# Ledger of designs, part 48: VH-VL binders against o27280

Target 1, 266 residues: o27280
Amino acid sequence: MDSMNVPEVLEIKRIVEESESVKTFIFSWDFRREVRPGQFVMVWDFRDEKPMSVSLIDPVRSEIGISIRRVGEFTDRVHGLSEGDLLGIRGPYGRGFELMGRDILLVGGGIGMAPLAALADEATARGMRVDALVAARTADELLFLDRLEAAGVNISTCTDDGSCGFKGFAHERLLTLEENHDMAAVCGPEPMMFQVMRILDERDVPAQLSLERYMKCAVGICGQCCLDDTGFRVCAEGPVFWSQELSRVREFGRYRRDPAGRRVPW
Below, E stands for the ipSAE of ESMFold2; O stands for the ipSAE of OpenDDE; V2 stands for 0.75 times the mean of E and O plus 0.25 times the DockQ between their complexes.

## First folded at step 1 (VH-VL)

Design mD11 (framework fv_marstacimab)
Fold by OpenDDE, second read of step 2:
Order: sequence, then structure tokens, then C-alpha cells
Structure mD11 (fold): chain C 266 residues (1-266), chain A 120 residues (1-120), chain B 112 residues (1-112)
Amino acid sequence: as target 1 above (266 residues)
Amino acid sequence: EVQLLESGGGLVQPGGSLRLSCAASGFTFRSYAMSWVRQAPGKGLEWVSAISGSGGKTYYADSVKGRFTISRDNSKNTLYLQMNSLRAEDTAVYYCAKTKYDFLSGFDYWGQGTMVTVSS
Amino acid sequence: QSVLTQPPSVSGAPGQRVTISCTGSSSNIGAGYDVHWYQQLPGTAPKLLIYGNTNRPSGVPDRFSGSKSGTSASLAITGLQAEDEADYYCQSYDSSLSGSKVFGGGTKLTVL
């Protein structure tokens, strides 16, 4: 193990309240340690450790951001923290997104927009045209809209209840959008990603999708995040996969493994 | 209103060739995968072939691989099925079918079908 | 011969409930692929009856319902009516057949 596998204790520089359930924690970052959109870090609150996607990459301010949704005991504790408090951060880990072409489509659901927001910043900085489909259950759960707009992203929205944008799911909204993108990046609930991938495949749009699995070591050793058919380790070979890779994964969009290794349906 | 109209069916000898067409209207043609499904007289439904919205991906049943070619012209809103080396067992009504969303979706619209008879 | 197995025929009296089963395997229904159902009236093209296991298209009465469990799916018809007499087909996807759409053998429903 190298130094990158040891948690670095960092001070929370700033907290941004993205929504009722999502906060972005910002840290000073030494960019001699490269970080890419789509990569994740292990966040340690000195009791437990969880993988979190990087949602902000700012080399100018020497900062990174991690967006965390409040969903359990660990995240409850983290959400109780204030600016100036400490967290352990190790990483980054995993394979991030690759950018190609001129026109890129981002499809995100809920907290899945976190890594995509970082990707949007990079893509727009490179002069790419970025379309983003932002999906959520309700309008209040749509994330990063102001940030994306400020970056020059063309935003389409959909909500399950129709409270904002298209009433329906991301894959349904996608059918109403232009088909001429050079590449797509997708992140969100796996059932959403599965259906979105199917549509993108029919449109012959190269797609990258970020998977979430139970990850413990983050270094490809423990095997907790292994995908059944391929043996892909989400923490090592992923979390970002090409659609062609996921086409080989039977469980994708159908079931996952819980911490005990049992199959559980989505 | 969605409409699918098949044409090109007829009588052909074994080993012969036939080209079916399906004219589509009432929806954004290029956005949906299309399929051919056939039904032999008095028999059940059999999926034959499918093509992605852009036309970049094609799929075939094992029974027709190497003999049939599916294609589409999105500028003309038309689906095609080139059938070569026809056999007696290919005799069927051939339906053009639209998928509801994508390739794995059900078929939400069907044409009335065109009859293909392969007989000596 | 069909990848999905249906009973060849079912019958019921008007007002009764009938069920049509569709039995698959671990490579299709059991793999998590959606099941769709079609109604084919005599001398007509098939019509989508149920999509995505349980969903009814517009115009399909709520007396038609679909369900899925394990490697099997089922179509239920309540309040059977004379106009329900038709052939019914289930359809899914099978990953073991080079990735093919697959139909059941069809079920002839007779209203007595």
C-alpha cells in the first residue's frame, strides 16, 4: 500500500446545501494528486468509511467537493458536521469519465448528478457543447441546476410527479431529446441507467455509466464490489464503465449484492 | 395516428428472393427500433429481425441469419426486409412492428401484415 | 418448441376469471427481462395488451392485468366477455439465444 491509501485528515472548508437531503463538502486539495470526474474517494468520519463521488474539481481555487445524500447513520453524522470540522479522505480511486467529441449528453438521476456536475465543468471548459438531462422524483430533489446553467449547460429536466419539466422518468424524457451526441455520460439509479443505456445503444451514442456497489477496500482486493459475470471490480475497473462492458454484466439493472453477498433485486 | 403499412409480399419459388417494405407514419421514425415478426398459417408469432433507430445495429433470429437482411431509410420513414434463399418454412404473414421505447420494449403498433408464400 | 411455454387453450364463461400462464427460464423471464402480452383477434394483427409486465396501454380495460414472478408471468382476465375470445401471446427477451426476442406458443381463449 502506498500513501494514497492512507486517509488524509482534512478540514471542511465550506458546506453548500444543494437540497434538503444533499450537502456538498468542500476541501482544500493538492492537485499534485490528480482527480478526474467519475472517480470516488473514501470518506472516513473516524467511525465508518463510505465511498463518495467527487462533484467539484476546482484547480484554480485548489478545492474539491463531495456531495453526500443523507440516507443512513453514516451520512446522518456527516450531515451534522460544520465548517471547520474534520473528515478523513483517501483516494481518489477508480476509473473516471473520458471525454470525446464535441457534443456530450449527461443523464443524471438524483445524487447521480454529482459526478456529472464535475464532468460538465470540465467539458464546458474544453469548449464542448453540453446537454444535461437532470432527473429526480420531485422538483426539490433536482440538483446543481444553477451551477450547470452558469457553466453554459443546456438543461432538460424531468420529475416523477411533473413538478418540474417533463412528467416522467429519464428514459422517457430522453426519447424527446435530440439524438446527435458524440458521447453520453450516465449516473443515477441503476434501473434508470439500464433503460437509458438501451436507448443510447439504439441511437449508436457511445455511453459511459457510473455504477454503485458496496465497496469496502476501494483497491480491488476484498471483492465486495465484484460483478458476477465478468468479475469486474467496480472500485478498480470502474465505477465508470462503457456500455459495451456493461452489456456483458447480467446483473446490471436487475439485481445487486448486499453487504453479506446476497442477491437483492433493484 | 401511427400507421404501418407493409408491402412486397407474394408468391416465390424456393431459393428465390423477395424484398418487403414497411411505410411508417405518425411518429418520429428514427427514434424507435423496428422489427419484423412473422406468423405461419395457423401458427404462432415468431420474431424475425430488428434494427435500431439509427440503423447501426441489426438483430436476427437464428432461423434467418445469413439469409435475411433488415435495413431502414429514415429519410423515407421506411423499413425493409431483404429475404434471400427463401424456404417453404418462411411462408408466413410478415408484420412490421414498432417498439414502444427501445429494442427490449414490447411492440405497441403493428401493421396489417403482408403474405409471403414460398412454394414450388 | 417455443422458448416461452403457454397452455394451448383456456376457456371460461362470461363474467368469470381466467388466467394464462407464460413459463420461461433463467435466461429470459428469470433474468429480469420484461414480459409483454398481445391479443390477436381472429383475422387481425396482434395488439399490445400488457407491456413491462404490468402496464396497460391506453384503451385496454383494467380487467386485463399482468404479473411476473421468478421465471414465469401470468395474464389475468376478469369479467370475461365474448369479445375476449382471441389468441394471446407472451413475449420477452432471451440472452442465451444470441440475444433474441422470443414469443410464447400462444393460448387460444374460448368464451363459452
Scores: ipSAE 0.006, ipTM 0.530, lowest interface PAE 9.5, mean pLDDT 92
Fold by ESMFold2-Fast, scan of step 1:
Structure mD11 (fold): chain C 266 residues (1-266), chain A 120 residues (1-120), chain B 112 residues (1-112)
Amino acid sequence: as target 1 above (266 residues)
Amino acid sequence: EVQLLESGGGLVQPGGSLRLSCAASGFTFRSYAMSWVRQAPGKGLEWVSAISGSGGKTYYADSVKGRFTISRDNSKNTLYLQMNSLRAEDTAVYYCAKTKYDFLSGFDYWGQGTMVTVSS
Amino acid sequence: QSVLTQPPSVSGAPGQRVTISCTGSSSNIGAGYDVHWYQQLPGTAPKLLIYGNTNRPSGVPDRFSGSKSGTSASLAITGLQAEDEADYYCQSYDSSLSGSKVFGGGTKLTVL
């Protein structure tokens, strides 16, 4: 009900350093508020509030994890926190991923692997075969490889600079993979997701794509999360969309919107 | 605890056949590409063949194409190498090897090897 | 005869630094494919020493390091110890060979 809309002040139970720029913050969680992979929460440092995808969902330990990349003032402050410090969490919000079939492909770019790591845990727990394509600019920006390996995921990597795995972009690596999948889930930079979606559509693989939101849009308050052509609001109707839904959106992969709602090319 | 146990090696005459097996345990077998790597006595390592986690894609060194067939049974966690039309040059210790992440990654675990001797 | 070229032998005294080169071409290392390194003690299976050009598996001392530049890669061993005496192999992928994993010819390291 209303408890989802009020931040709960939670103690940071554990911090995992995923890379030089990414940390996962782990909290005790009451699973009476269900959380599914692909959903996000609003993280409040008692000064600013930002949306963050849930990257760990562990009902056995009664824990959730939130992975945060250091990109600005808010995330820099949060990265300075220690175990025992407090953060406000509200949510979860948005549509989560749906699992179907027996074989799933995950395609993640950079921090986009965070929600996909949670999905990989659920898919493997259901007995699905999971293939993950993990993409980044450099080897140091590849995330969750050890966690995916521990879960039994079949991992392919690529980096733009060739420092690990295939040298090239995610969609170029995907063209060399000849596995049949019942579905795919994709999260990363929008231009990457557009190219990947195009290939999956040609292969007749239904895909779910998770879109970043641009502004503070918790519970559908801000219309600037709206996509062109369809009127979709990422926080209200997303962040996860089927490829069929996105194929009707002219702006997907071509341009984004700034806080004033103006078109900005990728 | 990851283990790879090869079997099926032995002495065979030129033109003969052998099937090697590799029993895998301690990891999710279906999730990793697997390879066979051989080493002739006193010589270096030579990659022979690889198979994707699903079994949908196979790879072969030019020296064995058309003679060797790699396969896997994911329900039994077992990798196979069917070797036909064996030649003296195929004499080697054959290792079963697991990739660390994907086909392009290195081999993080190796079996102890099984000796194949092709001689009359 | 291998598509990746290593010196057949290198030697050093305890405490010294040695480097082992692995020279490829535009179809393998030069195409951006990762280089991995293996240590093989006499009578044993190879052991992964370095993967993805620069990464060490758990349990490998930081005395071992890898690097890659252009068409070549290098394995450096600092603080050389008697126990490091072994054969060392580089390994990559070659696109011109119908997509093949390729090993270097191997380098015998002798600790003087």
Scores: ipSAE 0.007, ipTM 0.472, lowest interface PAE 10.6, mean pLDDT 84

Design mD3 (framework fv_marstacimab)
Fold by OpenDDE, second read of step 2:
Structure mD3 (fold): chain C 266 residues (1-266), chain A 118 residues (1-118), chain B 112 residues (1-112)
Amino acid sequence: as target 1 above (266 residues)
Amino acid sequence: EVQLLESGGGLVQPGGSLRLSCAASGFTFRSYAMSWVRQAPGKGLEWVSAISGSGGKTYYADSVKGRFTISRDNSKNTLYLQMNSLRAEDTAVYYCAKGHYWSYFDYWGQGTMVTVSS
Amino acid sequence: QSVLTQPPSVSGAPGQRVTISCTGSSSNIGAGYDVHWYQQLPGTAPKLLIYGNTNRPSGVPDRFSGSKSGTSASLAITGLQAEDEADYYCQSYDSSLSGSKVFGGGTKLTVL
């Protein structure tokens, strides 16, 4: 039941280059330790530790994948690694997505597609019909399209610059899509998620959204990822939240806290 | 504090009708799906019906389809169950349950007893 | 009759560990849908005990735990106490029943 709190040193089995800035690192995994889409692991490069979503869950190959976007010093180091190199992995942590119904909608932005890709695999394996709205700033930042297609996912794309699919934001594209889904899973930039949630609410589609916050302990004790007014800990009560839960979170879509605890507007 | 208070239960003859109400408080009513779950005397729990937060989506167990209608008035924070063509097997305590979407029930009322008997 | 099958009764002495099974099929638990558990004390309404297979709501002691594997789920109670005497129900979702929520038949737990 409990996740391991001590990092396990794992060898990188494979590295998949998803885009110029995103790589998926694949590890052998003992599935006696259950992992669900939407959960995260703490990745330790023996210097620093960062939370990363699980983007691949393959019980057949006994592998998991973690997709990491190159955005800073830690990720720069990780992106410099090769197959055969070692990383520390502890977890999984947090509340993952719950699949309900027959028809589901996935709405992802940028690296937010990582956990949704894993969710798509599970959903399709269950025989669910999966529609995915994949959003990015540009075409070259769209993630997991081939993988999603191979899984049988119905894909719609949108890009800020119109280089692929609908020109505009995810919430704008969503307005043009059909409404009859049993549930939705959303992950991406918080302003995107906020707008998407609003639309889904109006359409009476239950929605789960994955939040990103600074996390240190991953076990709900340090408070670094605590959300205002509710006391929700993203690492414990999340990172996946139902829309009703987020409706109680004043800061959602409005601001976040930096590592020093200061409010930073989106 | 979340509160759910059922009312409208009573004795009714087979073929009769009854309307149950559930008054909700302590949460944003319109944001949550609601369900009716019933329990026959000495028996287990049976899901009866569910309605989405906005009321736009309704769901029914096969045992009550065509006979029961779930509805809600979000302006009054009230859930309803219109029961028509009642049968003896509909005799049960009917619970109002707050749903966490289409997943589980995190709060339950105390129930109202419906007895269908000639 | 119930889509999910539970033993009608289980018993244990105070301090013991008891488990309640919930057996489903490929259209519910086996399809990967989450299992939830409810406790119903005598003469009271059900109460959420476990959600999402393994999660405890606030106020539920850690001696209650849930698990899921294959087409079945299990509720485990360690350090059994007299106050645990109740009916326990598992609940899930069944895709073959037009999206119905389904309950187990319930298990009466007696503390000896």
Scores: ipSAE 0.148, ipTM 0.716, lowest interface PAE 3.2, mean pLDDT 92
Fold by ESMFold2-Fast, scan of step 1:
Structure mD3 (fold): chain C 266 residues (1-266), chain A 118 residues (1-118), chain B 112 residues (1-112)
Amino acid sequence: as target 1 above (266 residues)
Amino acid sequence: EVQLLESGGGLVQPGGSLRLSCAASGFTFRSYAMSWVRQAPGKGLEWVSAISGSGGKTYYADSVKGRFTISRDNSKNTLYLQMNSLRAEDTAVYYCAKGHYWSYFDYWGQGTMVTVSS
Amino acid sequence: QSVLTQPPSVSGAPGQRVTISCTGSSSNIGAGYDVHWYQQLPGTAPKLLIYGNTNRPSGVPDRFSGSKSGTSASLAITGLQAEDEADYYCQSYDSSLSGSKVFGGGTKLTVL
């Protein structure tokens, strides 16, 4: 039997409020089930189950953290929980990020910074130089800045409204940063990731991108969820993909599919 | 179907030069990093060199750095390895391999034999 | 010389289970880098068997499986068949080396 397909009922050990809409829930974890940055778990509130990226991986304290943005009924209920309350967790699932080289760039948009925060911890622990471009619509939606700073990450920020750092989008800020990196990891809204990927391709920086939109496939529709052209299933081969793999996917950054399979522009 | 076809191997004297070619088909060549991996007779696999999809980044094992040059022509779907200052220890079957950036090789060519001896 | 250690040989009878170990260090497998496995049949080029620790390419039977723990990885072959007789290589990335890709020394599997 695959133990990651059996939910474990865990006590919420600690809750960190990251912003008005994002909380990180911290649990004791048995690392016999290996967890890597970029992987996700299924979170079960004993009524509904939803996929969530792992944002903290701490084998020394035997803890994992899961960052959850409030966007609907399930997440509203989970946000209402307190330390000591119980949640079911199964997994981890998916392919995580790979670290290579000495200098890496992280580009995160909104909640997409969550899996990248876990990756930043791993990279800095290995002695890598980490530059992070943290992007959001407004200053109050920038996530994990204190944690990244404490880890020794070199931080650049941008906001659409100019309330913190560069005024503009992530790809516009990236164009003003003329640093060469051995690899990049990117997570955020798909249009942002597409624009960032184009710039990294021109700079010949290999990039890994996390496609979180398909993580719901893990609840039983995995066989029906795949990327256009290539047939990649996010739950089987993702959510993390190399940029060269995504260059073959016409829908990446251009359109998405609704539940009926129809093309919907971003 | 993905195919990788190596050519250019042969017998060469120590200190000599050879250029290997790998003709690729069945995938979008420009979108994938490519590598050369060698195997001396009766020995294991040794990674030699890699090149990014655009050709802008190249990487070399210490044993060949300064002597070998990897390159590609994306208009011809062809990978090259220019080998200079060849040594007896460079004797091996050289495989062309399709790889993700430093991760793994999903397809391999049949190999071409390079023998360095007097 | 390889920085990843494999046993030079393993053997088993048809229908049995065999495992091939790949032992690394804190700069490669122990650092969290993925392990990939290749099968090389006599006189042929290597073929990808397992990538990313546990994933099988299309066409690879489910009796081949990979796992990773700590500084080591393993390839398991169940229901051993005569055609499995081959050399098996693990591969990872080592951040401490100037050359990034590293292969194990290879394991010769003999089907008795």
Scores: ipSAE 0.007, ipTM 0.484, lowest interface PAE 10.9, mean pLDDT 83

Design mD4 (framework fv_marstacimab; at its last look DockQ between E and O 0.12; V2 from the best seeds 0.00; counts 0 for: pae E 16.1 > 2, placed apart)
Fold by ESMFold2-Fast, scan of step 1:
Parts: sequence; C-alpha cells; structure tokens
Structure mD4 (fold): chain C 266 residues (1-266), chain A 118 residues (1-118), chain B 112 residues (1-112)
Amino acid sequence: as target 1 above (266 residues)
Amino acid sequence: EVQLLESGGGLVQPGGSLRLSCAASGFTFRSYAMSWVRQAPGKGLEWVSAISGSGGKTYYADSVKGRFTISRDNSKNTLYLQMNSLRAEDTAVYYCARTSYYGSFDYWGQGTMVTVSS
Amino acid sequence: QSVLTQPPSVSGAPGQRVTISCTGSSSNIGAGYDVHWYQQLPGTAPKLLIYGNTNRPSGVPDRFSGSKSGTSASLAITGLQAEDEADYYCQSYDSSLSGSKVFGGGTKLTVL
C-alpha cells in the first residue's frame, strides 16, 4: 500500500460463500499495516467505494478477509467477481474493539457477525473464554458458526422463525443464558443492539457496540457520520463505542436519517 | 483436567452449622459460575445455590434461603457454602458443580455427606 | 413433587430403544430455557450426558440424543446396553423461582 488513504489494488485470493447473500473475499495483506477487529476498509470496484468490516485477520497466513452482504448495485457487482479478479482496498479505518478481562460475550446479528468473527479469533488466541450468541431471521442467515466452533467458542443460536436454535430475538435468548462475562461485544441491527445493551447494562457488563450506518462518508468526508446528541464521527471516532457512551445517544435504536435529514423509525 | 473436591461435611445436630468447601483446579476458576447441588439418601438431585464468577451475584433455592450463604475466594480457587440453622431435611450428599454458558453442570465433585441428626 | 416431571422408572432389553420424558411449564422449558441431561451410576456423582437440548459432550456415544418441544424434553437411548443402567435427570431453569435451576425427579433405567 502506498499509504493508508490510497487504494491498493489487490487480487482476490479466495472467496468463501458464507450464505446465499454473504461472501468473504480474502486478500494477501502486509501486516506492517496493522489491522484490528472492529476496523473497516474502503472497498473500491473501480466505479464506487464502500466501507466494509474486516472479518478475518490472519497474520500467520498474511491474509485479511472482508465479508460483504448483497444489498444493492455495488455489492451485486462485487459478488459477481471471481478468484483472480482485482479490488481496490484502502485503510484500515476506525477504532477497533478493546479486549479486557478473561471472559467475553459476542452478540451478533446477521452480517454483524463479520467483525465479531475476527474478534473471536483474537480473543481465543489471547486465551479468553469466548461465548457467542449468533442471531438471524432464519437458519440460512446464521454466519460463521463453523469458524466459531473451530476456534473453541461456545455457541448459542437464535432465529426469528425458529428454524435453528432458540425461536425469538437475540435479547430474549440472552436472558436465558449465563451472565458470567467481563465484557461483551455487540454488532447487528440497531434495534437488536439497543435491547441487548439494556440487558448488559443491568448485568453491569461493559459492552462495545459497532455502528455502521454512517460509514458512507469514510474518514470524515461529510457530517453524515455524526450521531445526533454527541457529535461522534463514526468513521473517525467509531464505529465501535462503549455502551455507556451510546446509551446517551438519542437516535440509537430509535431512528435513523434519510438523505434529507428526516427521522426514519426503525 | 478439571477437578472439584468437596470437604467439610459431617454429623451436626438440628439448629447447628457447617461450612463446606470445594477446591477447584484445572480451569480458570473466576471465569465460571459455580453451584451447590444436593441429593438426600435415595432421593433425586436438588439445586441449592449458585454464585457468579466474580462473586457479585448469588442465588438460593427457597428451601435454604436465609439459612445458607454461598461465597467464593477466586485467589484460592475455592467455593464455600455456609450452612446455618440446619434441619433434618438438609441431610444429603452436597456436590460442588461448575456451571456452563448454557446453564448445565458440566463437571461435578465427588460430594460430601452432611447428616443432620441427634 | 418436582417442577420438572419425569417417569420414576423405565425399562428395556439390550439393543432396544428407550425414551425418558421431562415435562415442564411456561416458566421453564416453555420459556425457552435449555434442557440438560445427567447420568448417575450407583454410588457415583452425576455426569453431564446432554447439554443445550441436543449437544453431546466429548465421549458420549451418539446413541444418546436429546430433543425439546413446547414445554417438554426427551432423552432417547438407542441400542440399549447393560452399562446404561443408571438414574437419569433432566435439568433446566425456572424464571418464576427467582432464577432457580431445577431438576426433574429422576428416572431409574433398568436394563432387563
């Protein structure tokens, strides 16, 4: 990489199909340029650039992985690529997760498991006990179960429709699990993260939550990375926030903003 | 290798007190909630008490609430059960057990007998 | 009288299948709490046999399986063997009892 803010054109080394809507793109990476779980990169397909969380950090193989869900034109084009094709990558950006204590709970919803999968690898490598609650709408949308199991993570699943594991939402499942954790890391839809945060707060478990909705401005290019009450710049000060910081943000879990700045309920 | 070893059981008169200990080894003790489970002679298992890994939260079966106190010393890898105002119906083998993420008792000690009788 | 109800005994011949039921309520199994199963050989401490409704610890043969539906759970033992003769206990959690872990009354399995 010429610099952090200049895209490096990298060859897609391997593609892992995580589900029908999610793929992980794996690239050789020079670890002189440090990357940590919770950080994101800008992915450039030579037409558009979008922020994507890093889901695999493997210094032994000198590889990073970027997991991408198919949600629009850009991600449709990227999903159409094959091994050997090229993408521009710049970064990493944002602050990563901090690990503390011995016992960590990971709570992920859908694609939110991507940054948590990387965190699980780091936590287990440090000798931490890792428990995961993996949530999705359906069984087909549960991500990274094989990776978590291979890493020695204790896994609980829940699906909205009951097609795998507990039938219900992440926060409902969380109430049924043991509460013995020094910290938690949470990533997924904001309504899920809000409910989970409330439970962890009552349990006096410090939690870090990853917010991705404002990342389209990347590196603070525009004010859309700002949270209403605090003025935080997600791409510069986030995307990872402590629960104590986030509990004071009016819009968290309640509404988002459209391009005109109007409030849109979840 | 996970090991749990109970001690402190014995014969005690009704109204008396006993303190049970459980020495833990082979795992990071402070990372697990711990429980006491008892079994009266010829009867089934009954959960008695639980304590969080930090010791900050304790739980008790209604039958022992107000009489028994669970505690732990994470620096010594030891779990305790202080039993006061003992009754004949408290007569049982008391097991120390490690509690998993799922709420199961994945490892058990060999048990220590508590007999409450004159 | 226990919060989770098991039959007091069940019997089978070698090679047969037996099923042990565990019946709860809306405050425990019906509330979504996991069911775990323990095997207790005479004169020994209980040993975890099934956790989280369906999972086997390392070393437990696949002829032991767990299932859960509604307010009830079941332990199935196929290819019954003489060494399976033991007491079996289900265990869950009951939210109405201030966070209490609860056991079934136990089932004595006799291998005829």
Scores: ipSAE 0.567, ipTM 0.793, lowest interface PAE 1.9, mean pLDDT 88
Fold by ESMFold2, look of step 5:
Structure mD4 (fold): chain C 266 residues (1-266), chain A 118 residues (1-118), chain B 112 residues (1-112)
Amino acid sequence: as target 1 above (266 residues)
Amino acid sequence: EVQLLESGGGLVQPGGSLRLSCAASGFTFRSYAMSWVRQAPGKGLEWVSAISGSGGKTYYADSVKGRFTISRDNSKNTLYLQMNSLRAEDTAVYYCARTSYYGSFDYWGQGTMVTVSS
Amino acid sequence: QSVLTQPPSVSGAPGQRVTISCTGSSSNIGAGYDVHWYQQLPGTAPKLLIYGNTNRPSGVPDRFSGSKSGTSASLAITGLQAEDEADYYCQSYDSSLSGSKVFGGGTKLTVL
């Protein structure tokens, strides 16, 4: 993690349409700058800068992929770009996931599957057993199913509307999965992660959860990504935290903060 | 074309052992969880055992737990079922099945017959 | 473990519509688990007919349809043909006692 506050301007090498609302942008990457699943980059469109998780780490092709959901003005502009267009990228930043044991459970909600897809690639390449619970609001928003299946991941799905897989929330589906994993990795909407964490804690499954908070500096200086009770900075001490670290945090799963720092319901 | 070919069935006495094999081709074998499903003559389907794509986790029906062992060799694209302490009620056609989306079985072999009798 | 209940048999004339029920409990279909359907022609291996409650694999005619509500699922077959005479099984997941995949008892469809 050198002094990486200045974005490097990179050409979009390839764009993969993952769904109607999600695209993966692929860039050439020099892997002397090591990237771990669960780390994030700041993406700059020459007007604004937002944190995005790395979804593809391919040292063989010297490529990195960043998956972006169209949800607002910044992401709308980025989705309008073509191969050959430029984006600024700084990073990677933060702690990534740590793999341990032989059997891992992934629980991802919506775009939260992006960093977990990168982790799944690494886990399967190591010969680990990988189960993934992939959650979305509707079937059209389930991400990376073909990629995960091709990698040897055992997939369970759930959708809020029941259009694919279990109808309901990820934590409800989780109650019915095998209870013999060595670890879990969780990423998605924070309320989902809170409920999933509670179940995993009851089962004594070590869990790592990836958080998203509002960021400006990405190196831990500005304080905008802090958790209430611990002073943890998501960009510096996270975004991946162990469940034990998060269990001490009143804020987690209860509310979020707007750019002005005010508490806002999830 | 996806192909699953079971072998190793036959006649065995109660208390005996038998090992079934399932040769897989036409797909990336290590990417799929696999199951054994059996059907006693004239009866319905009964799930027996499953194994994850990596082979790291195994699952068993209560009726076979402790007696049967599922395994796979991803370098040979082969699924196995070691059956020990066989009983008359284990008499069935044993199918190799590929587990797909939502826990469905999208491809099945033609089965191999196991007969347990004196 | 809970058992999925299917009628032992159902019959219909060519061109008619039949339905086959699959009744579960709060530990399987009632917990929101998907239901899959298989057709087994005499002397053959089962074939996936419906997956994820309502989806048809490639090559399955749209006269086969599935549905799920509450603790039950249903397979509907319209425009019955002689070749539809087979055994039909529903399958789901049951979360009792560490979970297992479960089949219904099967339904023999006779085309009159």
Scores: ipSAE 0.006, ipTM 0.412, lowest interface PAE 16.1, mean pLDDT 83
Fold by OpenDDE, second read of step 2:
Structure mD4 (fold): chain C 266 residues (1-266), chain A 118 residues (1-118), chain B 112 residues (1-112)
Amino acid sequence: as target 1 above (266 residues)
Amino acid sequence: EVQLLESGGGLVQPGGSLRLSCAASGFTFRSYAMSWVRQAPGKGLEWVSAISGSGGKTYYADSVKGRFTISRDNSKNTLYLQMNSLRAEDTAVYYCARTSYYGSFDYWGQGTMVTVSS
Amino acid sequence: QSVLTQPPSVSGAPGQRVTISCTGSSSNIGAGYDVHWYQQLPGTAPKLLIYGNTNRPSGVPDRFSGSKSGTSASLAITGLQAEDEADYYCQSYDSSLSGSKVFGGGTKLTVL
């Protein structure tokens, strides 16, 4: 094991409240250690460890950001932290997004917008045209809108309850949007991603999708994040996959395995 | 600067055929869906057909289904509309329009006139 | 006869405020699809005026504004000017017509 597998204790430099349930924790980062949108880090609060996507990559300020949704005991503890407090960070791990073409579509649901926000920054910095479909259950759960807008991203919103933008699901909104893109990047609830991928495939738009699975080691050893029937390890071969790779994954959009290995339907 | 230039319009008899072209410049053509919109003399706008950036998907108004075929050559930055079995009611100025991310038509050509008459 | 209904004509004096309505149904505007507006000056091609219900393209004055509520949309023009005399069309998407894009019948705006 190399030094990148040892958690580095970092001070929380800033905390940004993105929504009622989501905070972005910002850390100083030595960019001699490269990090790409779509990669994740293991966050250690000295009791437990969880994988989190990188949502901010700022080489100018020498900072990275990690957006965390409050969903359980671990995240409750993390959300209770303040600026100046410490967290353990190891990584980054996994395969990140690739950028190609001139025009890119980002489709994100809920906290899935975290890695896409980082990707948006890179894409815009490269002079790409970036369109984004931002989906959430309600208007209050839509993430990074101001940040995306400031970056010059064209935004379309979608909410289940119609409180903001199109009333319905992301795949439904996508059907009403035009094919104006060389590639797409997708991240969110897996049922959403499944439907979105289908549409993008029908449109012949190359797509990359970021999966979420239970990950323990982050280095492809423990097998907890293996996908049926390919044996793909989300932490090693992913979490970003091309649509043609996911087409081989039986469980995608249908079920996942819990820490005990049991099938859990979506 | 985005530019769209239609051509191929003219006079044709009922039952005849005509092929319209639209030359595009000033943007990455393959990255945008394109549409044809027509306007009969003294009448309103009517969407006719659309094609995805890659050309993989085509869409038609019910009024032209089975008679019109939309296509594109991305290597030539050109949009086409093959019109067969033309009818008097097809008489109109035909506009080439770029379709935006939001589904609006953000750029229009100046149009080409198609007249179907005996 | 158009899927989206507009008044055939509206008029106003210079400096006044005028509104153009666009009435749809549950399969288009009411379904949450965006409404776009176009201005067509006499003898010219249409020009995008409002997109995504409320957004103005660059070059469009802020005296033009769009709104949407329920099954209807509206275009408002404040500080009416002589050069605003034109035809105005609303446009949306209708899911019941094989996924067709649909236009209103158009409204002729006369500046008195």
Scores: ipSAE 0.437, ipTM 0.802, lowest interface PAE 1.2, mean pLDDT 94
ESMFold2 (binder alone), look of step 5: mean pLDDT 93; pTM 0.945
OpenDDE, look of step 5: ipSAE 0.406; ipTM 0.791

